# Ledger of designs, part 10: VH-VL binders against Flagellar assembly factor FliW (fliW)

Target 1, 154 residues: Flagellar assembly factor FliW (fliW), of Carboxydothermus hydrogenoformans (q3adg3)
Amino acid sequence: MFILRLFSPAFGEIEADESQIFSFPEGLPGFSHLKKFLLIRHRDNSPFFFLIAIDEPEIYFILIEPSRLLADYHVELSCEQQGLLHLSEETPVLSLNIVRIPPEAKEMIINLKAPVVFNLQEKIARQIILDADYPVRYPIPLSKVKEKADAGTK
Short names: E, the ipSAE of ESMFold2; O, the ipSAE of OpenDDE; V2, 0.75 times the mean of E and O plus 0.25 times the DockQ between their complexes.

## First folded at step 4 (VH-VL)

Design g42 (from n0 with heavy chain Y103W; framework fv_ficlatuzumab; at its last look DockQ between E and O 0.07; V2 from the best seeds 0.00; counts 0 for: pae O 4.5 > 2, placed apart)
Fold by ESMFold2, look of step 5:
Parts: sequence; structure tokens; C-alpha cells
Structure g42 (fold): chain C 154 residues (1-154), chain A 124 residues (1-124), chain B 107 residues (1-107)
Amino acid sequence: as target 1 above (154 residues)
Amino acid sequence: QVQLVQPGAEVKKPGTSVKLSCKASGGTFSNYAMHWVRQAPGQGLEWIGEIIPIFGTANYAQKFQGRATLTVDKSTSTAYMELSSLRSEDTAVYYCAREEYYWGSGSYYGMDVWGQGTLLTVSS
Amino acid sequence: DIVMTQSPDSLAMSLGERVTLNCKASQSVDSYLSWYQQKPGQSPKLLIYDASNRATGVPDRFSGSGSATDFTLTISSVQAEDVADYHCQQYYSTPWTFGQGTKLEIK
């Protein structure tokens, strides 16, 4: 129940609970030195999240929860990947995908090949590369996101 | 300060193959896509394909599918493009270009660093 | 394949004039469009990405606009060092494609 304070150029002052902090033992590609990230949901019931580097809070990523939008998308982890994330059968897990949304875009681009997987109990996360033949650049209309988000809230 | 270094020229006969190199200096291939683009004399730019080593993927324009092969040597930070069954119409400057592909804040979506190009001449 | 068509093919302008270069896509590319400058004898340089964002180090006189199928690159006050070929390129879907280019010259 401790409040962490950060300043991010994109988000201003951020107050966060320590439970929102995840350890990335290998960081992210291109940012292997960044081991701690703050995960913030955009809004209640939103499929969007922000992942903000604690040590360099000008660096952040936009993530989406694909489960409500892409029914045929399945994240299957190998035994080795499950071990690296300290997962057991009962461990709560969140899988999110990095997206790119330019200003005024009508469609976002999702990396379906490499989701970021979060162990919600131990607060450990890593980006994994799926063996399945998913695209790295997958477009989806933002109108589909709003349509599915609205259906989930009503 | 990242720079992509390519050899200046290659001369090949029709029907042979060439393997062009692109070495990143002052940086590595940690989270980047490497693109190959060619420009025939007096012509526009033509995208050949991309390789994204961290995801183990390569994509090619249909025109080059089956003739072009993109690879990366991560230990030397060098990208390669092999083009087989060369024809005179393959005479062009071949560029490599880098795209940041981690989609974080401050990323560019486009080919932000280009090599100087290799002139490939295919002639009898 | 998405065909990118630039107009005009070439133009000659006086120093200080406003220049508008056009790029049209055969189908919507949303905002996934970039502009490159290629000076004589040099490799291309990224000017604009996501239709309207200037790349680092690009002078303020360059701006991009448009969406879907119709895009423009504007040079508000053309200078001698702007003599180059200008290429638009879509990255909405593979294969990525370039326009044929527009050659800018100073009279």
C-alpha cells in the first residue's frame, strides 16, 4: 500500500501503488538495462495499458489486452517459458501485446508474435516470442476496439 | 551514433548470385528491423524485404520471393541479402535501412538510418 | 500491392517559394505514410513519418499532412539545399511501396 511518485513527460505526475510495479529480469529488447516497469490500466474496463519505465519514465509502451478482440489468438507458453515466469497452474497471468497508434490513426498495429506476459502474483514479467506463426504487424480498426469495449461495459 | 556500412560496388554476370552486406557500426540489432531497398539507374525506390532478427521473421515483396534471402549475423551486427539468378534488370544501387521496432515512446516508424548503398552491375 | 502515385514528376521553384508535393495511394493507408528526401548522389533521408511528424533534425519548413489516400509534403520557404528527389512510402501493408518520386529544382 505504498505510494510511488514518478514524473513522466508524457503523463506528468504519477502516483502508483507498489503492486503495479513489475520486475523484468531481462528488460525489453533494446532496453535490457530497464528492469522495473509501472503497469497502469488506461481506464477501468479499458483493454489498453501503459507500461512506464521507472528509472527512465520518458520511456513507455502502449499495450492492449487482446483476449476480448481476437478470439482465435492463443498465447501458449512452453514449460521453459512457464518456469522463467515462475508460473504454476493457479498463478494469475496477464498477457498484453505492444501496439502502435499514431495520432489520428483509424487502425492500430499490434505485435501478435511477442506478447508481454505478467505473473500477477510475483510481479515478474517478460516479453516472449511465440512459436506459432503470428504476424509481427497486425492491423485492427480502432472502431473494433471501441465496439468490443462498449459491449463489455454494457 | 549509428551508421550502416555497405561495400561500394559489385560486378556480376547474369545467372550468378550475389550476397550483399550491411554492417551496423556504433550500435547493434537489438530491437530493429533491417530493410533492403534498391534503386535502378534513374528510377525510384523499390522495397525488397525486411528481416526482424529478434522475432525470427523475414518478409519479402512477392517479386523477390524465392530469389532474395535475408539473414543476420548478430555477433557481427551485419545484415545480408543474397539475390540469385541475376539478370541485367537487377542492376541497381542496393540500400540497407534500419527501422526502430520496439514501438515505445520516441520511436520512429520508418527507415531512419540508411546505408550509402552498394552498386550492383549485372552484365555480360 | 498498394500503388503510390506522386505529382508532379518534377518542378522548378524560386528560392523562398512555398512548395507542395502530392502523394496518392490506390487504397487507404490510414496515417502510415512517410516522406524521404534524396539529395543528388546520396541515400534517402527520412523527413516525415506517420503522415505529419517531422523526424529528428528536419527543419521546421518541412511539414506533412493528409490521411487515407491523399497526402502532401509542404516546404514553406524552399532553399537551395532542398534540391532533391522526394519519395513517399506507405507502410500500412506489405509489400511496402514507394511513389515514383518528385524532383525539386531551383530556377
Scores: ipSAE 0.469, ipTM 0.808, lowest interface PAE 2.8, mean pLDDT 87
Fold by OpenDDE, look of step 5:
Structure g42 (fold): chain C 154 residues (1-154), chain A 124 residues (1-124), chain B 107 residues (1-107)
Amino acid sequence: as target 1 above (154 residues)
Amino acid sequence: QVQLVQPGAEVKKPGTSVKLSCKASGGTFSNYAMHWVRQAPGQGLEWIGEIIPIFGTANYAQKFQGRATLTVDKSTSTAYMELSSLRSEDTAVYYCAREEYYWGSGSYYGMDVWGQGTLLTVSS
Amino acid sequence: DIVMTQSPDSLAMSLGERVTLNCKASQSVDSYLSWYQQKPGQSPKLLIYDASNRATGVPDRFSGSGSATDFTLTISSVQAEDVADYHCQQYYSTPWTFGQGTKLEIK
């Protein structure tokens, strides 16, 4: 089994399975040149994930599973968007949202307008801009973040 | 093996501030929260707060909110706790302790790695 | 805040005896309960997590049980090196809280 080993300033030495590597054909906004990322769950059953750029491991994103926080948030992709991700009804899919946690902030900011959608079968992913009227910046109190993270691992 | 190193002692006067350090060394990298716990002489343990370096977030017990500040220096693998407006009641041993998640092995709940503690004496 | 109450405050036991320490929560903490051993002049050491799981390197004579509000730390056969303060701690919700501790001595 292939094991990826990389060093990230934020994470130190990381060992990961190849199954955790995803191709981003278009990269991410501001990082179009980065095509390979490592997806790691923060902890077992945690709603938080880390998306680490393999070619530049100092670059990483914090992602969250929105269903753990927002019951009424639904990701609907167009046929075209589904095609871009090679999705079918049988394709296992993971949808996560980028989270920003400003220093000393009392709130985390979730991008609900543009989730990152993962095709878990083909190991490809894209950030998709949804047609639905979701906010790019949705604040959630940090007082609930730790509890939610811990609850997910429990 | 992961170790947390703290200075032995600090002596401060009431009304001043102190910044305690906790340096992590050795071991494999893991996700962790750094907790700070104090123990007054002959008393039990008291939770002060935690900082999650990866997220850059800190949580505090209400008792210490506004008076304690937790920070981390990732470049030196050092956690800090600053306590302001010191009073005699703050005299205690202050511990840093890690709650860790080891990659591939799952989470360890509770604080499994402790520093040796720093004795803070606040006296006139 | 969840209040943790330990009992007894102190006890003295003979070598080889069975020791039972209790920890009660003011409300349910499910199984999110840890036990720590603190020997004189030392930092606390994790003994039990998740109410019943022994931490790495902890002798088999230590065991934890309980759920919700009532928890027990048992030493099946107390040894001289077990002289210490024992602390229970809940991590069900913040702030994390400790019991007041139980002091174990050997007669």
Scores: ipSAE 0.021, ipTM 0.669, lowest interface PAE 4.5, mean pLDDT 89
Fold by ESMFold2-Fast, scan of step 4:
Structure g42 (fold): chain C 154 residues (1-154), chain A 124 residues (1-124), chain B 107 residues (1-107)
Amino acid sequence: as target 1 above (154 residues)
Amino acid sequence: QVQLVQPGAEVKKPGTSVKLSCKASGGTFSNYAMHWVRQAPGQGLEWIGEIIPIFGTANYAQKFQGRATLTVDKSTSTAYMELSSLRSEDTAVYYCAREEYYWGSGSYYGMDVWGQGTLLTVSS
Amino acid sequence: DIVMTQSPDSLAMSLGERVTLNCKASQSVDSYLSWYQQKPGQSPKLLIYDASNRATGVPDRFSGSGSATDFTLTISSVQAEDVADYHCQQYYSTPWTFGQGTKLEIK
């Protein structure tokens, strides 16, 4: 077990396993200079994740696992995109979408056009722009997020 | 340091088309959504549409759907709005504005940089 | 489309007075609302985003509040340079829509 210690202005002191570090070969739009991110789940069984830049910990993203909220949302990758992520049929994959949640907001905006796809085996990730005509701004109530998670659990 | 540069004025006849430019000076709009907003003389602001080049998407207000076309030339850092079938009611100042898309905690939101506007006059 | 209505249409204030401008949405826009200042002959300038966050470089006398359908822009102590039209705008759903504007004048 290797422990990474990081100070984030938003999260304070963070102790995390180095296995939670992902390489982003292209970074993220607007942040091409940031190539390493720490992925942490908000809480056990939470649909929310935080993606924190290792080299600039003041920069972080909030992500959600869409499969727990949107039954009709499907992430289909082209052969080229699968190659860039080193994916095979046996590769464990996590697909998350960046969300925007303003302070005091009761609804979040999800980017359904461009999921962030994580290769859990090789620890590489990329934001993939889907060919499907999904919206870049999809509002959904935060209360509906909790409601759907509860329904799926029980 | 970043400015959006637009030509001052255009005069067109009804029924023609116009292509208005918006050039990023001192920076780029590659990581931004580019919006087009017009303002008729003495009136409020009216949103025409947006283009988000990195995601290959463009969205339009219903009123302009089919008449307006938004494009971007990345090599010249220039955004364009083409408006067809011009009417006298299209006489207005046309602004381009950038919005830094929601990329994370370090991003700014809202249309934070605006061009100076192009006055389009549509008359016989 | 979401209709944004501002009130009053215009107001005249004395230097140093507290000013409150109102903006109402025809349906909830949550906190996805911005305020812009537009001086005569100039382009709009972002003042407030996400209902209450001040944009970079905007003086702290400007503040925004509200949620859902009712929003306010407050100027705690009006200065001469604040003479302008003020516009609210929702970006909760497409198409984005603006209010008609409120004209602020100084006596």
Scores: ipSAE 0.669, ipTM 0.857, lowest interface PAE 1.5, mean pLDDT 88
ESMFold2 (binder alone), look of step 5: mean pLDDT 89; pTM 0.920

Design g47 (from c8 with heavy chain F55Y; framework fv_ficlatuzumab)
Fold by ESMFold2-Fast, scan of step 4:
Structure g47 (fold): chain C 154 residues (1-154), chain A 124 residues (1-124), chain B 107 residues (1-107)
Amino acid sequence: as target 1 above (154 residues)
Amino acid sequence: QVQLVQPGAEVKKPGTSVKLSCKASGGTFSNYAMHWVRQAPGQGLEWIGEIIPIYGTANYNQKFQGRATLTVDKSTSTAYMELSSLRSEDTAVYYCAREEYYYGSGSYYGMDVWGQGTLLTVSS
Amino acid sequence: DIVMTQSPDSLAMSLGERVTLNCKASQSVDSYVSWYQQKPGQSPKLLIYDASNRATGVPDRFSGSGSATDFTLTISSVQAEDVADYHCQQYYSTPWTFGQGTKLEIK
């Protein structure tokens, strides 16, 4: 069993197994040199995730599971995009969106144009630019997120 | 650090079009949103629009919708704003500015690098 | 469109004085406000983003505060090089909008 030991300035010392490590063949915009990330769910049943760069742990992203917040949001991938992610009909997939949460903000901004799609079987992920005309800057109240997370613990 | 280089001045007649350039020097702006902002003499700043090349999106202030077109040429690291049907009221300094839109730790949010501006004069 | 209104339009201060510049949004913009310094003949320079975060290289005498509709930029001890126009901006909703600016002069 491969156990990764990582120090993150934001999260302290982290121990993670290889199942939490994802390869990003093209990295992320602005971080094309970073090819491996650790994906951590904030807590069980939380809609929030942290994506931490293994080679530069001071770099991390906050992601949210949009299906829990936005009923009309659908991630539809082209055949080419499915191929890049090695997706088949049976492949387990996780789709998350990067969010921005300024200090003391009551609303977060979600990038709905470019979800990060994870192939949970092959451990590869990519930020996919959707053909649909979704906004790059979509504000949503943090209170909506907290209410749904609280309900989930019942 | 990246600098955004713009021509100093352009003079145009009413009814014509202008295409202003903004070239990244000493680095790249490919992973940034590029904004265009103008300032009429003695007035405040007015946002024209943005282009986010990697997401294939351009958003415009409705006041300029249909007259302004934002494009980028990645091979030359140059952003462009074309403004058509020029009027004397379009006389202003036109700035390009980059914004690190990326929602990751260590990013600066806000327009952190600005070009020196191009003075566009529209007169007969 | 969200209207940003700055006050005062201009002010003159003595060296070492504390100055406070105000910016009011016509609707809530949460914390999505930036402040820019613009010296005569120069491009704007980012001072503050997200209402209260200082941009890199900006002296610690500059600070921002506020939320929702009311925002302030404070210079704790004004220096000669601070002579400039100061602009606030909201980026909560498109179109992004700026205030009319506040001109700061030294007596």
Scores: ipSAE 0.560, ipTM 0.827, lowest interface PAE 2.0, mean pLDDT 87

Design g57 (from c8 with heavy chain N31S N61A, light chain V33L S34A; framework fv_ficlatuzumab)
Fold by ESMFold2-Fast, scan of step 4:
Structure g57 (fold): chain C 154 residues (1-154), chain A 124 residues (1-124), chain B 107 residues (1-107)
Amino acid sequence: as target 1 above (154 residues)
Amino acid sequence: QVQLVQPGAEVKKPGTSVKLSCKASGGTFSSYAMHWVRQAPGQGLEWIGEIIPIFGTANYAQKFQGRATLTVDKSTSTAYMELSSLRSEDTAVYYCAREEYYYGSGSYYGMDVWGQGTLLTVSS
Amino acid sequence: DIVMTQSPDSLAMSLGERVTLNCKASQSVDSYLAWYQQKPGQSPKLLIYDASNRATGVPDRFSGSGSATDFTLTISSVQAEDVADYHCQQYYSTPWTFGQGTKLEIK
């Protein structure tokens, strides 16, 4: 176990092990120079995650696990996309979507068109643009998120 | 820093089509949405549509669906709006405007960079 | 479509006065609201995004507030250079829509 220590303006002093570090071969749109990110779950059984750039910790994203909120949302990857992520049928995968929550918001906006798919075994992740006609700007009430988070915790 | 350059004016006859350009200089072309907004003389701003180059998607206001077509030439960093079946009420200044979009995280900034506008006059 | 209504249509203020401009949405737009300044003969300039965040380079005399359906742009001490049309815009749901604008003039 190697312990990573970094300072995030948003989160303060962070200590994390190597298993939480993911390589992004192409980075993220607008941040192609950032290739390594730390993935932290907000709380046990929370649908929320934080993705923090290791080299520039002031840069972070809020992600949500959409399957816990949207029953009809399905991430289906092409063979090419699976290859880019080194996925096999037995590879543990986590799919999350970037969200935006403005100050005093009653809703969050989810990018359902472009999930971030994590290969949990090889620690590689990519934002994948789905072929399905999902919206880039999908609003969801925060009350629904709280309801689902509470149900998942029990 | 991104600058958006548009031609000054176009004059067209009713029933024809026009293709307006918007050339971006400086900065990355693909990490934002490009919007088209028009303003008729003495009137407010009217949104026509947006194109998000990184996702290959374009969205239109219902009023312009089927008449407006938004495209991007990434090699020249130029966005285009083609408007067909022109009518006199299409006379307006047409702006392109960029919205910086980081796919979440509080990075929507409204339309933070605007072209200077193209005055389209539709008259017989 | 979400209809944005601004009030007043126009107002004239004395230098140094506090100015309040209102914008109302026909349904909740949460905090996805921007304000633009448009000086005569110029393109619009972003002033405020997310209802209350000032855009880069915008003087601190400009502030935004409100949420859901009711929004306000405040200029704490109006200056001669503030003569312009001010537009609000929702970006919560497509089609994105603007108010009709408020014209600010100096007495």
Scores: ipSAE 0.074, ipTM 0.678, lowest interface PAE 5.8, mean pLDDT 85

Design g58 (from n0 with light chain T94Y; framework fv_ficlatuzumab; at its last look DockQ between E and O 0.32; V2 from the best seeds 0.00; counts 0 for: pae O 6.6 > 2)
Fold by ESMFold2-Fast, scan of step 4:
Structure g58 (fold): chain C 154 residues (1-154), chain A 124 residues (1-124), chain B 107 residues (1-107)
Amino acid sequence: as target 1 above (154 residues)
Amino acid sequence: QVQLVQPGAEVKKPGTSVKLSCKASGGTFSNYAMHWVRQAPGQGLEWIGEIIPIFGTANYAQKFQGRATLTVDKSTSTAYMELSSLRSEDTAVYYCAREEYYYGSGSYYGMDVWGQGTLLTVSS
Amino acid sequence: DIVMTQSPDSLAMSLGERVTLNCKASQSVDSYLSWYQQKPGQSPKLLIYDASNRATGVPDRFSGSGSATDFTLTISSVQAEDVADYHCQQYYSYPWTFGQGTKLEIK
């Protein structure tokens, strides 16, 4: 069977492909005991993703694809970090950042210091602390997300 | 329930440095931003800075940049604020406070647990 | 720096009265605003975060509202134990800043 079924208080009944499950060898800070997460894109072509803990589905994170918002933001990994993620030059990789969006907020706060990097082939992911001096709290308007998405998906 | 334990008082002379402690009882700092806030007698609250140990980052109010240094000792679950070049104007109660640093569900935002404060008196 | 201004500086209310405390930011802080209660000789206690969310264990009579630059803390029916200083705080931009506080007393 290739279908994972779980119940999330936030999302209801979820049926997902097992290929969307990622192993987090160290978990996430504060959730080191949670080693497996389901990655779901909010909707087709959305820059937003949800990362849901398989073992505790009430725990989830909202992530965004930063390349759609910040042209000058670059995720540069050390050789050691690339090794931890089993990355080679040809490995398909996805880099997302955790965001905080209060109800009815017009701006979100992005953690640019610590992206979550996904090895799409090996299904391994880690939150990586970058050497670059990026802020852990970076406010950005939600309207800027739509403007960037609209510009890219004309 | 995690508690933050701080010493009651410290007395220092102008020009010296002080290192104030804040120990987590019943928990750890691994998931938290730790903030330092002071309150001079009869005055409002003033934010000094934060340290987020898991991301190796500390941010300071410009007034304290270069004078304050925030650190944590994970092995003893103790946060520290070192303040140098003390002046009489630094006389205040110094609080440590935690904030759960996370985004998404299950996260609690705001400084939800505070230490009882250390009264620092700087007198010549 | 974002300057937070609270009003009034102090007020005295009768038990059971509704009271509103105001907090104004010098520039938009969106919804990134918290309220704290501080009783004499005690540490601050979180009441409200994200402008309108009540912290765990805080009585329903406390509520927060507002956005951008103008915020209010409302106590629907003041009780004797509500005597305290109330502080607003923005966490939208560094440095984090507090208002000067409003002192609430019972007549």
Scores: ipSAE 0.676, ipTM 0.866, lowest interface PAE 1.6, mean pLDDT 88
Fold by OpenDDE, look of step 5:
Structure g58 (fold): chain C 154 residues (1-154), chain A 124 residues (1-124), chain B 107 residues (1-107)
Amino acid sequence: as target 1 above (154 residues)
Amino acid sequence: QVQLVQPGAEVKKPGTSVKLSCKASGGTFSNYAMHWVRQAPGQGLEWIGEIIPIFGTANYAQKFQGRATLTVDKSTSTAYMELSSLRSEDTAVYYCAREEYYYGSGSYYGMDVWGQGTLLTVSS
Amino acid sequence: DIVMTQSPDSLAMSLGERVTLNCKASQSVDSYLSWYQQKPGQSPKLLIYDASNRATGVPDRFSGSGSATDFTLTISSVQAEDVADYHCQQYYSYPWTFGQGTKLEIK
């Protein structure tokens, strides 16, 4: 089994297996040159994930499972978008949203307009701009997020 | 070199609406948000709202919610702010300002490009 | 809303003097603080972002410091071209808010 070892200033030494590595053929906005990312869950049952650029480990993003916080948020991809990610009905998919969490903030800002969608089978991912009218910057009380995270660990 | 071009002035009567334009020249809509900020005579700056052109989504200060509408025309690289139900207190210079925004990190690097502002005068 | 309070409202300094402008937040904004310079009859210009980072093209005599609630913009040696209004702005939480501004004049 392939083990990835890298050092990230924010996380220190990280060990991960190849199942956690995803290709971003188009990179991410502002980071189009970064094509490989490591996805790790913050903690067991945590709604938070870290997306770490393998080629530049100092660059990372915080992602969250919006379904755990927002019951009415649904990611619907067009056929074209599904095609870009090689998705089928049988394809295991993970959809996460990038969040901004300032230190000691009472609220986080979540991007609901453009989730990151992962094809867990082919290990490809892409940030997708949804057609639905979702906000790019949606504030969520951090207390609610913590409550959900704690509930998930019980 | 990106520049934001705004018309010089607008004069309106109370109760009417105005639509201010902000044209980006020398660049394309990319990783930025367009902010609108106004400044009443002799006063400080006041944030109205923002729009992210590539997404077409906008955020507003509560004070302007329902009264301000931000839009963009990507084909002409022009941002618009429409303000309705004008009152004398709306008399101000209205600036558009571009914020470089990295969508992945949500990082804010300040409003680094500003228009010259449009003076809106609301008077009977 | 986070209230930003600048001090002093105005000051007059002699050429070459060290200038210190203060900005206080009603609550912690971490380092999500920008400074803008606005010369008479002009649009604001970004000076500092993230409390201490100079924007492109900003002279070295300008520096920003502080965190949480207390921030400072310093001009190590004030020059004639520095006559302007200076604005601080937080972007920690919506809505973005500005201070009332500080007017800097030269004696």
Scores: ipSAE 0.017, ipTM 0.627, lowest interface PAE 6.6, mean pLDDT 89
Fold by ESMFold2, look of step 5:
Structure g58 (fold): chain C 154 residues (1-154), chain A 124 residues (1-124), chain B 107 residues (1-107)
Amino acid sequence: as target 1 above (154 residues)
Amino acid sequence: QVQLVQPGAEVKKPGTSVKLSCKASGGTFSNYAMHWVRQAPGQGLEWIGEIIPIFGTANYAQKFQGRATLTVDKSTSTAYMELSSLRSEDTAVYYCAREEYYYGSGSYYGMDVWGQGTLLTVSS
Amino acid sequence: DIVMTQSPDSLAMSLGERVTLNCKASQSVDSYLSWYQQKPGQSPKLLIYDASNRATGVPDRFSGSGSATDFTLTISSVQAEDVADYHCQQYYSYPWTFGQGTKLEIK
């Protein structure tokens, strides 16, 4: 197990292992030069994750798993998109959405149009722009997130 | 320094259309939302719509739906707004504005760079 | 559409006075509110976003507060260069809407 050590202004000193590192072959749309990210789970039984750029760790994204909050939200990838992520029907995959949470906000804004899809076996990921007519700016109450996280705790 | 360059004025007759341009000098639009806002003489600001080329979406205020069309030409770093079926109440200064860096760390939400505006006059 | 209503419509202040401008939304916009300054003959300039965050290069004398439906822009000590129209704008839901503006003058 490889222990990665880095400093992030937002997170301080971070130790992470190899399983938390994902390659983004084309980066993210606004950050195409950033090819490797650290994915950190939020252990407070919330659906939140942080995605931290390894080469520029002051850059990070807040991600949310929508499946517990939005029953009708479906991530359907084209054959080309599945190929770019090396996905087959048995490949374990994680789909997360970027969110924006202003200070003291009661609602967050989620990008439902473009989830970040992770191949958990090969440790590659890509932001995918869905064909479906989902909004880029979708408000959702933070109270709904807390209720679902509490209910989903074992 | 990034600037949004717009022509200073346009004059059109009622019933025609206009296509207003907004060119980014010293930068590109590839990762921004581009907004169009108008201001009638002596009046407040009115949001027309946005185009977010990186996500392939455009959104319009309902009163402009079907009349306004937002496009981007990435090869020239130019945003366009076409407004059809012009009438005298469309006389206004039309601004383009960009929105940079939302949805990530260091997110900056708001229209932080504005063009100088194009005065559109619609009269016979 | 969410209607943004600013008050007062205009206001004349002496140099150094504290200025408070109000913006009310017809329904909650949470913290998704910006303030813009527009000097005579110029394009708008972003002052405040997310209700209370100052944009880059905005002097400390400008501050924003409020949430839900009631918002204020405060200028702690008004200066001659602050003569402008001030607009609030919500970006909580489409369509995005502006208030009608408040004109600030020095008397």
Scores: ipSAE 0.552, ipTM 0.831, lowest interface PAE 2.5, mean pLDDT 87
ESMFold2 (binder alone), look of step 5: mean pLDDT 89; pTM 0.922

